# Ledger of designs, part 11: VH-VL binders against Chlorate reductase assembly chaperone protein (clrD)

Target 1, 193 residues: Chlorate reductase assembly chaperone protein (clrD), of Ideonella dechloratans (p60001)
Amino acid sequence: MNTLIDNPKAMASGYLAMAQMFSYPDADAWRRLTENGLVDPALGRETLEAEYLGLFEMGGGTSTMSLYEGQNRPERGRDGILQELLRFYEFFDVHLNQDEREYPDHLVTELEFLAWLCLQEHAALRDGRDAEPFQNAARDFLVRHLAAWLPDFRQRLEATETTYAQYGPTLGELVETHRSRLGDQPQKSREMQ
Below, E stands for the ipSAE of ESMFold2; O stands for the ipSAE of OpenDDE; V2 stands for 0.75 times the mean of E and O plus 0.25 times the DockQ between their complexes.

## First folded at step 11 (VH-VL; framework fv_belrestotug)

Design b84 (at its last look DockQ between E and O 0.62; V2 from the best seeds 0.00; counts 0 for: pae E 3.9 > 2)
Fold by OpenDDE, look of step 11:
Structure b84 (fold): chain C 193 residues (1-193), chain A 120 residues (1-120), chain B 108 residues (1-108)
Amino acid sequence: as target 1 above (193 residues)
Amino acid sequence: QVQLVQSGAEVKKPGASVKVSCKASGYTFTSYYMHWVRQAPGQGLEWMGIINPSGGSTSYAQKFQGRVTLTRDTSTSTVYMELSSLRSEDTAVYYCARGSSWYGYAFDIWGQGTTVTVSS
Amino acid sequence: EIVLTQSPGTLSLSPGERATLSCRASQSVSYSYLAWYQQKPGQAPRLLIYGASSRATGIPDRFSGSGSGTDFTLTISRLEPEDFAVYYCQQYYSSPLTFGGGTKVEIK
């Protein structure tokens, strides 16, 4: 993971892997998970699907978790969170796929957006362009959104006996590494980026 | 050193149950899947089932459905395999094996094996 | 389930010779999720090859794996005395996991 500290491209790959992990495990998603070595094929898609539904969608005997930031931050208010996220995405002309029922505050959406920012940063650096706008956006996004609710989410996730539990630390470390790399620079107004 | 240490040999009668333990050491226990494989005398290897890193989910070969139970104790870094309704055909060496994502979930570490003999 | 057929059942060779072991799958094994193991009498199997062609850590370079789809091969370029053992192929692409019947490499 140390190699990720100064490599936005590798970091993007990490975010995308996590986005895949926390997506509903349909046939296509399962194929991607196994191809990327995230899940042992011997477990079977049905088993993972049952875990996913039980953990994230069904109020069964296991503690139900939400994959939506708004539901994990009731004190902030979901409407305000959604509006702010949409402003982030709109600023970069990032559009959500409505067919995939992805909400702006879904964990997968946030992870994919961070991956996108990292790729833009990488491209800018490669081309000798200013990467600061993307770095600032990532920093602001992490502080205001993902990094704000992830610690509690991770704690609850790791307490489960699901296959997803082992990825709590991975996701946490990825975000912390990213924050560390970006540093504690003052947030600039999005209008100035 | 990374290793899996299994419990000692067992002798059982038909119809009884056996529970074999596999203690892991030298690595992060909750990061790896565990598999069980058995081998009858003079025969090949047969996969029995898998348990996920956290211990909450299992998958078994159809042949053993209803008779095998895999469990995991994180506090002691131990995985258990219980086989019920034992038959003479269940006489075999039973292995626990770690599935490693580093090797695409091939079995990189094996226990030393536990001999289970079923005889009247 | 995916059935793996190994051939030959027994291979008699002398030290220094080349060994070629075959493993055929009843259906295509995607992503080359095929492994080879070595087992000596009274011992647990040892991982040699994973992903059809990658050597596990610590495995000598005289061991090599090749193949795709349904046909896979383990090659020992120059047999050493310690290489006389039983070799198993395994698919870990789909549940249930399955092993081949094994090939015994014995000294001529």
Scores: ipSAE 0.838, ipTM 0.919, lowest interface PAE 0.5, mean pLDDT 93
Fold by ESMFold2, look of step 11:
Structure b84 (fold): chain C 193 residues (1-193), chain A 120 residues (1-120), chain B 108 residues (1-108)
Amino acid sequence: as target 1 above (193 residues)
Amino acid sequence: QVQLVQSGAEVKKPGASVKVSCKASGYTFTSYYMHWVRQAPGQGLEWMGIINPSGGSTSYAQKFQGRVTLTRDTSTSTVYMELSSLRSEDTAVYYCARGSSWYGYAFDIWGQGTTVTVSS
Amino acid sequence: EIVLTQSPGTLSLSPGERATLSCRASQSVSYSYLAWYQQKPGQAPRLLIYGASSRATGIPDRFSGSGSGTDFTLTISRLEPEDFAVYYCQQYYSSPLTFGGGTKVEIK
């Protein structure tokens, strides 16, 4: 987790690892977390599950914090955020068709989309194809979505007394490394709708 | 050099509590889980619990739940194990041990051990 | 909880012989999260083998581990005098973590 190689394949692996970390830890997810070295098995699934529920699931009248972009950006309006995210996913024909998939603005969904873009960039570069559409989409997605809400999310997360707190800096480093690799393209004439 | 250095031997009466420290050096303290294991005289090893120093998350063996508390101080890179309501069968050497993801969380570094003697 | 049963309790062998230590789990250790430790008198345990078969850094190549599921073995291919110690297996996959009762290896 603390070692990062700055290339598209390594970026994808980092995003997928974080998507696994922030998924609800049911039995299958727990198995993947322990197999991938993200959590020491001795902590126990029950401990991590209790932390997940206490942090991210809304209580009856009290919220701790949210894994959804729209709930972290109330001034922007969640419906507009959802529509923008769906345009990104639909432009690339990325299906959100899992039987129990999360809403488009869930942290895990955004991380998985960025991982997918990184894998497409990798494949394009490997095959001598044009990688720019994937690079531009990742840059725009980060600016408009994940990077826009991550700083406040991280600040709250890192203040918690949970296993999840240690991955706030990891998320930040991952996004910063990715943006640094993408750079600033002087001409941004092609944007996602 | 990566090391875990524990506090010195303790002699306690039944019913008391003991607090053993384990100071880490030579690595990033908050990146590795810490475990506690004890060994009664002439006996095998018994796992007591785990702490994640980053957020303080803990899990304990059921035998010790309610009596053991693991805490940490990230500013001093130190884990503490407190065992309450001591009895003679708690006489043991207590070890801290680091779990490393490089070894799949096997215990790659051990403290030198702290002898706790419970006698009337 | 996963109970680990080590056998034999004591293993007495001559220098140069092959030592075979057994560890049986009460249920499958599904991901080969089985470790072996060596402990000499007055010392903390020392990690030998992790992941059932992978040797920790600095461990001599005469130590090897094998097995899966419920049956695991530590082998010392050529016993040296410094190998007099107690050996523990440990599962570290499922909480609570558990150790076997140990096998004492003696040089005849």
Scores: ipSAE 0.341, ipTM 0.739, lowest interface PAE 3.9, mean pLDDT 87
ESMFold2 (binder alone), look of step 11: mean pLDDT 93; pTM 0.949

## First folded at step 13 (VH-VL; framework fv_belrestotug)

Design b100 (at its last look DockQ between E and O 0.74; V2 from the best seeds 0.00; counts 0 for: pae E 2.5 > 2)
Fold by ESMFold2, look of step 13:
Structure b100 (fold): chain C 193 residues (1-193), chain A 120 residues (1-120), chain B 108 residues (1-108)
Amino acid sequence: as target 1 above (193 residues)
Amino acid sequence: QVQLVQSGAEVKKPGASVKVSCKASGYTFTSYYMHWVRQAPGQGLEWMGIINPYGGSTSYAQKFQGRVTLTRDTSTSTVYMELSSLRSEDTAVYYCARGSSKYGYAFDIWGQGTTVTVSS
Amino acid sequence: EIVLTQSPGTLSLSPGERATLSCRASQSVSSSYLAWYQQKPGQAPRLLIYGASSRATGIPDRFSGSGSGTDFTLTISRLEPEDFAVYYCQQYYSSPLTFGGGTKVEIK
């Protein structure tokens, strides 16, 4: 995270690391988490798996610990959120994963989309092409989606006694660093939606 | 200065418990995992367990499971190690050590150690 | 659990000599998760090497680490008087974390 400022490629790495953190920790995922420095190997995969299941899948299973935007924003209605997210992904012809089981409003899906936008921005800047469509999409997506529900999600997450609690501030810093770099400019492509 | 300061030496009888403190200063307490390691007189190092002070998650070596408890108090930047049902084999110097992701979670800062003596 | 066996148990050398310390693991350890520590009498251990071969901040370049899989080595190219101590390898690849039994480097 020390390398995030003014670097779209580093920003993409940050989003992908967080997407890995909030994915189910099977054996392959566990190895990647420890290699990325997200979890001390001494904690053990079984401990993290129990925390994941207890927070997001089993036990208390509450709306405060949902990984889905729609369940964190009941006033908006999840169907509307899903359709809006799908329009973002379809506008760029993006297929973020092969598994059709994950809904568009899953935290991991939203993080991977932002990572993809950052990678496209990087490639455009590297090649001397126009990066503004990707920057504008990221700004609009953050305002309408991830940044809209992250603050309340963070507060609930940070109150837990789990390994995941420490990444609430990390998500917040990542989003705020990204928004600061992009500035407050209306996205012309999205304004015409 | 980055520092881990442990509580003073303890003398205990068999069957008692001991609670050793480890106070962190000079860094953001909740950003680093804390480990506990002991060293019996004239012997090597033995890992006991880990706590993440941010969320309080713990994991323990199997031989200590059920006897050791790691806790933390974020308001005082302190980790506690409690070992119960003490016996003479628990006589050792007990260390807290910080795991840092910049070293892949190798232990970069150690407390000064706390001698616990168990005698009847 | 992963057992680390250090050899030799004791290494008697003079200042200026080269020390070579071995650490063998009972099963493969990714080199990213092998560390070496130095401990002097009455003191806490001090991190020397992490990731099998990377020096921690402030460690002199006479200390070097190498190895992979099950076989790892710490080398001190020219012993200084302050280097006479006990050295421990550690795997932090999987729980429970384990240390080797130590190699004492003593003055001849």
Scores: ipSAE 0.498, ipTM 0.811, lowest interface PAE 2.5, mean pLDDT 88
Fold by OpenDDE, look of step 13:
Structure b100 (fold): chain C 193 residues (1-193), chain A 120 residues (1-120), chain B 108 residues (1-108)
Amino acid sequence: as target 1 above (193 residues)
Amino acid sequence: QVQLVQSGAEVKKPGASVKVSCKASGYTFTSYYMHWVRQAPGQGLEWMGIINPYGGSTSYAQKFQGRVTLTRDTSTSTVYMELSSLRSEDTAVYYCARGSSKYGYAFDIWGQGTTVTVSS
Amino acid sequence: EIVLTQSPGTLSLSPGERATLSCRASQSVSSSYLAWYQQKPGQAPRLLIYGASSRATGIPDRFSGSGSGTDFTLTISRLEPEDFAVYYCQQYYSSPLTFGGGTKVEIK
């Protein structure tokens, strides 16, 4: 935990690992997951794939989880969220990969963006440049987006009996650590209230 | 001390079921995958399946699909292996083994083994 | 599934000699997800080598692993009396996990 707090690069790696974890486990993604030690290869891609589809893509079930912020924040409206996210990305000239058909409000997209910001911060610090713009952006992004919907998402995720449930705490801790580093107070989990 | 302690020997008749327990101690139970491996008398090792104690996710070797069920109890740090429709060929020593990410998920800790004898 | 073939089936050697054990995979094992285990009679297997070439904690330096792709080797540089046992290779690259048939190292 402490090493992540003091090292934006390490934090970026954490975000990327989580981004990989919550990506669709195709052959390439599976390879990356196993090579990075995130999943035991013995579990098998098919098992993970079935869990992924069951949790995140199988429509019509009352227990389906969404990996999209807009769907997890109906009170704010998805359109507004998307517009704001796009503004964030555009501000930094970050473009979404059109080939991956990722939506701006997809969890993976948000995680990758945070990773990117952390890497930019790291580079700035290394080079003696002003890192504050990236830190501010990360802070704002976390408060306005990922940290806003992640607690509820995490709670639901951890209640599932899947491989993905294990990564709820990790993702939560990563985000809270980042917020703490940026001077933002951690959101009290509903369970602690 | 990190250890896995398995339940005692079992004698079963063909067609019956057996449930073997594996109790973990000395480490964070939910942080490691658990595997089951069996060894017939005088034979090699055969992988049966894997369970993630955290979420309970499982995967089985095709040979055992439909007959084996892995479960866990996080409150007691115990994994269970149930094998149904037992046959004489299922006579073996059954091992639980911890898959450790430290070792790329190789099996670093083993239970002492449980002998299951299937005889008429 | 990946089939692992170990050779020889039995290796008869004297204490102090060098033992070389082979494990051949039916297909390439990516990232060298290969382990070696030692098993003595009446005991559970013991992890020796992981990732094809890394010694597990507490394993003497006389044990070494090498290889890549489809060919892997366990070497015991100088056999000790306690090293006479059965050795298994294992791949944990893909499901189902598989073991080799084992090599018995026995005293000559």
Scores: ipSAE 0.697, ipTM 0.860, lowest interface PAE 0.7, mean pLDDT 93
ESMFold2 (binder alone), look of step 13: mean pLDDT 94; pTM 0.956

Design b101 (at its last look DockQ between E and O 0.87; V2 from the best seeds 0.00; counts 0 for: pae E 8.2 > 2)
Fold by OpenDDE, look of step 13:
Structure b101 (fold): chain C 193 residues (1-193), chain A 120 residues (1-120), chain B 108 residues (1-108)
Amino acid sequence: as target 1 above (193 residues)
Amino acid sequence: QVQLVQSGAEVKKPGASVKVSCKASGYTFTSYYMHWVRQAPGQGLEWMGIINPYGGSTSYAQKFQGRVTLTRDTSTSTVYMELSSLRSEDTAVYYCARGSSRSGYAFDIWGQGTTVTVSS
Amino acid sequence: EIVLTQSPGTLSLSPGERATLSCRASQSVSYSYLAWYQQKPGQAPRLLIYGASSRATGIPDRFSGSGSGTDFTLTISRLEPEDFAVYYCQQYYSSPLTFGGGTKVEIK
């Protein structure tokens, strides 16, 4: 994990791997998971799919988990969360593909955005450009969004008897490593309007 | 030393159940999938199923669905294979095997095997 | 399921000779998720090759794997006395995992 601390590109790869893991395991996603060694092919797509549906999309049970920040933070209000997330994305001209993307507050969307920020940071550093805007954005995004709801999400996830439980610690460590790398900076007033 | 140690030989009657244990040591138990493979006398290898020791998720070969149950105890680093409704054709050596991501999930470590004999 | 066919069923050779074992899959095994195992009488299988061509830890360099798609080969460049055993190929690309029928390498 030390290598992740010092390498924004490696960090991005971590986020993308997690994004893949928490995506719906259709045939293409399954191929990616197995190709990248994230899941043993012997488990079978059907098993993983059933677990995914049971955990994240089966609305009838009290044990269902949500992959959406807004649903995990009722005290904050989903509408407000969505608006703020969109402002983050728009600030960097990152647009959601209506055909291929989840909601702005979906875990996968947030992970991909963080990956994107890390890649931008890496590129800036490589090119001798100012990386601070991307670092600041990542810091603020983590504090205001992903890191705010992930601890509780992780706790619930790790309590399940599923394949997905295994990835709770990994995701948690990734986020904490990123936060540590970015430092504990105070939140700045954003001109993200 | 990384090793898998299985329980001893079993003799069962048709219709009974057998539960074989596989104790892991020398590595992080929850970081590797565990597989079960059996081998009938003079025959080849047959995959039975997989368990993720971390979350406990399982998948079974269709042939054994409904008869096989894989479980784990993380506190003892042990995986269990229970096979019910035993038949004479279930007479075999049963192996637990670790699937390693470093080896692309090939089975890099094997238990010593457990002989299960089903006879009337 | 992917059916793996190994050939020949039995290979009779002398120490020092080259052994070539074939494993054919009924369908393409993607990502080269093909392994080779050695099994001696009364013992558990031992991993030799994974990823079609990568040697497992501690495996002598006289063992090599090659192939892709549906055709895979295990080669033992010079047979040692301890190499006479049964060899199995295995695909772990898709569930259910499957093994070949095995090739017995015996002393001529």
Scores: ipSAE 0.526, ipTM 0.806, lowest interface PAE 1.0, mean pLDDT 92
Fold by ESMFold2, look of step 13:
Structure b101 (fold): chain C 193 residues (1-193), chain A 120 residues (1-120), chain B 108 residues (1-108)
Amino acid sequence: as target 1 above (193 residues)
Amino acid sequence: QVQLVQSGAEVKKPGASVKVSCKASGYTFTSYYMHWVRQAPGQGLEWMGIINPYGGSTSYAQKFQGRVTLTRDTSTSTVYMELSSLRSEDTAVYYCARGSSRSGYAFDIWGQGTTVTVSS
Amino acid sequence: EIVLTQSPGTLSLSPGERATLSCRASQSVSYSYLAWYQQKPGQAPRLLIYGASSRATGIPDRFSGSGSGTDFTLTISRLEPEDFAVYYCQQYYSSPLTFGGGTKVEIK
């Protein structure tokens, strides 16, 4: 059978699944991961938690990775990246940071924003409304942000010996499928700077 | 044809270690968790642990922590189970079994089993 | 740790009869993460049922599973000669994964 990922609702589900996977695995998150089939329950929450902390929250001089765009793009400078991301979120009046523990440039935050844009596109198409603003925002956000830093991030992730490594290709495929669906020509919209 | 083929029978003395191999074929090796289960003579099945062959992450039953080590070699599509400090109680048939997300993490493919005998 | 208790230990029946096998968990098995396996002498186990009630690929309709929480049942509607074997339940809700002690279905 063919894989069917070519619609905005399916895209949103993919982004939300990855946002769940890369969230800190507390008890509630662990329950959702196992319920959704992202992690085998037999691995155990403590094992996944140890991998998360060892990879993303440096614990003793081992090679570390960062879940923050700004730390993955040192030549751009994090302050400029944060300001640009906040302009995207403010443009759509999206109230992020209900949990004060996540910054605008966190991978999970960027994935959730893309999922939100896909859900808005889905609703607009379903209702016969103009979906162009959401499509243009997603295209621009991917080019300026997530797609800009994900290739290097996933190459480092895939080199690790952790459960997270298997989702590097999944992230890449999701972003590339989404960009392909949106096409290379921007539609009429307000540009984000 | 999806298969798990295990290494041959082993006879060991108490205090030694054993390393059993499980070679996968006919499917994408790194996409499925691998479990190890043993069965003592005339007894039921006992889960030992799990390895994710993508990256090598492991988890073990507490009874075996400190004595069992699961590893894999992606170039040969093979997982290994090493059990150290063997005792006569470790005499059993050892199985590798594939966990499948399609089947809800139940063990849908099993190796043929490897008999390990521990006697002095 | 979740302990699975299977009953009866042995079930003596003739071909054509219905077999009913029980598996009781010491704690609730959420999401019905419960599987059933068949094992014949000298062979590895074979997956029959997963998710308490879903048949694995290639398993005939005479095998069915039911139950939730702590009580689970495997039913073989009409025993065939090849169905005389030992049957194990297994939970995969929480680590460590555990199996029941088995029910032997034998020819009367």
Scores: ipSAE 0.037, ipTM 0.644, lowest interface PAE 8.2, mean pLDDT 86
ESMFold2 (binder alone), look of step 13: mean pLDDT 93; pTM 0.951

Design b102 (at its last look DockQ between E and O 0.84; V2 from the best seeds 0.68)
Fold by OpenDDE, look of step 13:
Structure b102 (fold): chain C 193 residues (1-193), chain A 120 residues (1-120), chain B 108 residues (1-108)
Amino acid sequence: as target 1 above (193 residues)
Amino acid sequence: QVQLVQSGAEVKKPGASVKVSCKASGYTFTSYYMHWVRQAPGQGLEWMGIINPYGGSTSYAQKFQGRVTLTRDTSTSTVYMELSSLRSEDTAVYYCARGSSRYGYAFDIWGQGTTVTVSS
Amino acid sequence: EIVLTQSPGTLSLSPGERATLSCRASQSVSRSYLAWYQQKPGQAPRLLIYGASSRATGIPDRFSGSGSGTDFTLTISRLEPEDFAVYYCQQYGSSPLTFGGGTKVEIK
């Protein structure tokens, strides 16, 4: 865990792994999960798929979870969240893949964005460039978005009897480690965007 | 020491159920998948199913679907295999085995086996 | 399911000889998910090789695994008296997991 704190590249890898985990487990995603050792292949794609659908997409159950920030933060309003997220992405000229039907407030999108920021930070540091813009963005993003709704999401997730429950602690620790490294206070400059 | 200790031998009648336990020690119980494999007398190994001790997720071989149930107790670091509607063909040694991510989820630790005899 | 066929069924050799065991898969198996186990009478199987060619911790150097796709081999370079046992190959990359029928290495 300590090695992750000091290495933005390793942090990025963690975020990408989590992004893969919380993606719909189609054939390609399943292959990636198993190749990366995240899931025992013996569990079977169908099992994971059923769990995914039951947990995240089947709207009829009392225990349904949402992978969308906007749905997890009704007090903030989804529209406002989406607009703010888009501003974050646009600021860095990061565009969502239209083909993947990912929403700006989807957990996977947010995780990938954080991974991207970490990679940019790493590159800047490696090249002797200013990494502060990426660090600030990550800090603000975590505070204003992912870290804001993840604790409750994690709590609910870990209460489920699914494969996904196992990854709650990992995701929580990853985000908390990142927050700790960057600091907990958002930068004033982000309010101007 | 890392080990899996299984419950003792069972003798059952056809149509009955058997529940075998596998207690893990010496490692973080919830960090490893647990598999069940059986071996009929003089025969090879047959995979029955898998359980994730953390979340309790399970998957079974089609042959055993509907008859086998894997469960876990995290407080005692124990996995259970229950097989119902027993038949004479179910006479075998039943093993629990740990799937280790270190070895790509190959089975690195095995229980000592539990002999289940189904006879009228 | 992936069917694993092991050959020969029985291999009779003397101590000091080289043993070569074959495992053929009905479908391609990623080398990352092929294992070999040793089983002695009255004992549970023991992991020898994982990922087709990697030795598990504590496994002697005389054991080696090779192969890819559908053909895999376990080699024991010099048989020791304790190596006479039944050996199983396993694929664990796709559900259901499957084992080969086993090869018995017996003393000549």
Scores: ipSAE 0.635, ipTM 0.845, lowest interface PAE 0.8, mean pLDDT 92
Fold by ESMFold2, look of step 13:
Structure b102 (fold): chain C 193 residues (1-193), chain A 120 residues (1-120), chain B 108 residues (1-108)
Amino acid sequence: as target 1 above (193 residues)
Amino acid sequence: QVQLVQSGAEVKKPGASVKVSCKASGYTFTSYYMHWVRQAPGQGLEWMGIINPYGGSTSYAQKFQGRVTLTRDTSTSTVYMELSSLRSEDTAVYYCARGSSRYGYAFDIWGQGTTVTVSS
Amino acid sequence: EIVLTQSPGTLSLSPGERATLSCRASQSVSRSYLAWYQQKPGQAPRLLIYGASSRATGIPDRFSGSGSGTDFTLTISRLEPEDFAVYYCQQYGSSPLTFGGGTKVEIK
């Protein structure tokens, strides 16, 4: 097995699974969740839907949670965050039009972009092309965006009595593993330093 | 060693409640859904409900809605099933069973069963 | 609710014979969510087959499952003395989960 090539592909699969998990569970999404083994079908779509709405859209219990980076980082200003995210997407000519009604700072959108970067890294390594632009973008995107707001989001999520709570650690492990792999790559040194 | 160990047999009067425990060992308790199934004497198997031990989410068969409550204690790796307003028809062996994503959530590990007898 | 009807109710056979057990669903069940269990007197059920045709770990190859839609079959190619038990099918893809009524395989 070629571990370097397969590692970005496995990372992309992890990001896509979490993007699927945190999408609104309509009938089609529910079918995919259960078919892919992410949720036991016996729980029922209505149970998961009630949890989703209570946590993310109506507010549930003690705290309201948001799936949008800008709402989790009020000190940064959401318009500025949106502009930065759009520059990332435009730089790679990426059209994340799976859901035109969602803003660029939705958790699912950020996860799907990272998955796309991982798939481009995989393809570049497989084809003998330069993977560094995708690796650098993923590192920068994580630092500026997803990794910046995920820790506080996780803490609130993991305190809930919901099915979603169990995926807080999964999100954290994905991000930390990805950052570690990007930081583990050798850096060339200069002889004339 | 992976196993589910249930509490001992119970004899109850009509109108009472029963609480059966199911202690998991040998695996990460919160990573697997837990189901409850009962079997009346000489009868088949009847699904009662499911709990996700991580967050405590539950869903119940309509027949038991309002009478059954599933809870868990993550510090002791134990699921509890409480059935209230008992009737003679509730006389059965009650099983906990683990749902594993490895088998598409078929029940791969079962407790030994707990006999609950409801009679005066 | 999906009703599972098993037939025959009782199957009387000798060791070495082939057993064929049927499970019919009242509406279509994805093959991904059809299981078979074995239960002996005084014991908990044991998972044999999941996903209609996949053997659980440790299940002998004489047990096989097949079928899709509304019709599913468990086959025991050569009965051993330890195979005389009650067998249940289950759908686990739609709440509420349901079991068939069972087929008792007994020694003739």
Scores: ipSAE 0.625, ipTM 0.867, lowest interface PAE 1.7, mean pLDDT 89
ESMFold2 (binder alone), look of step 13: mean pLDDT 94; pTM 0.955

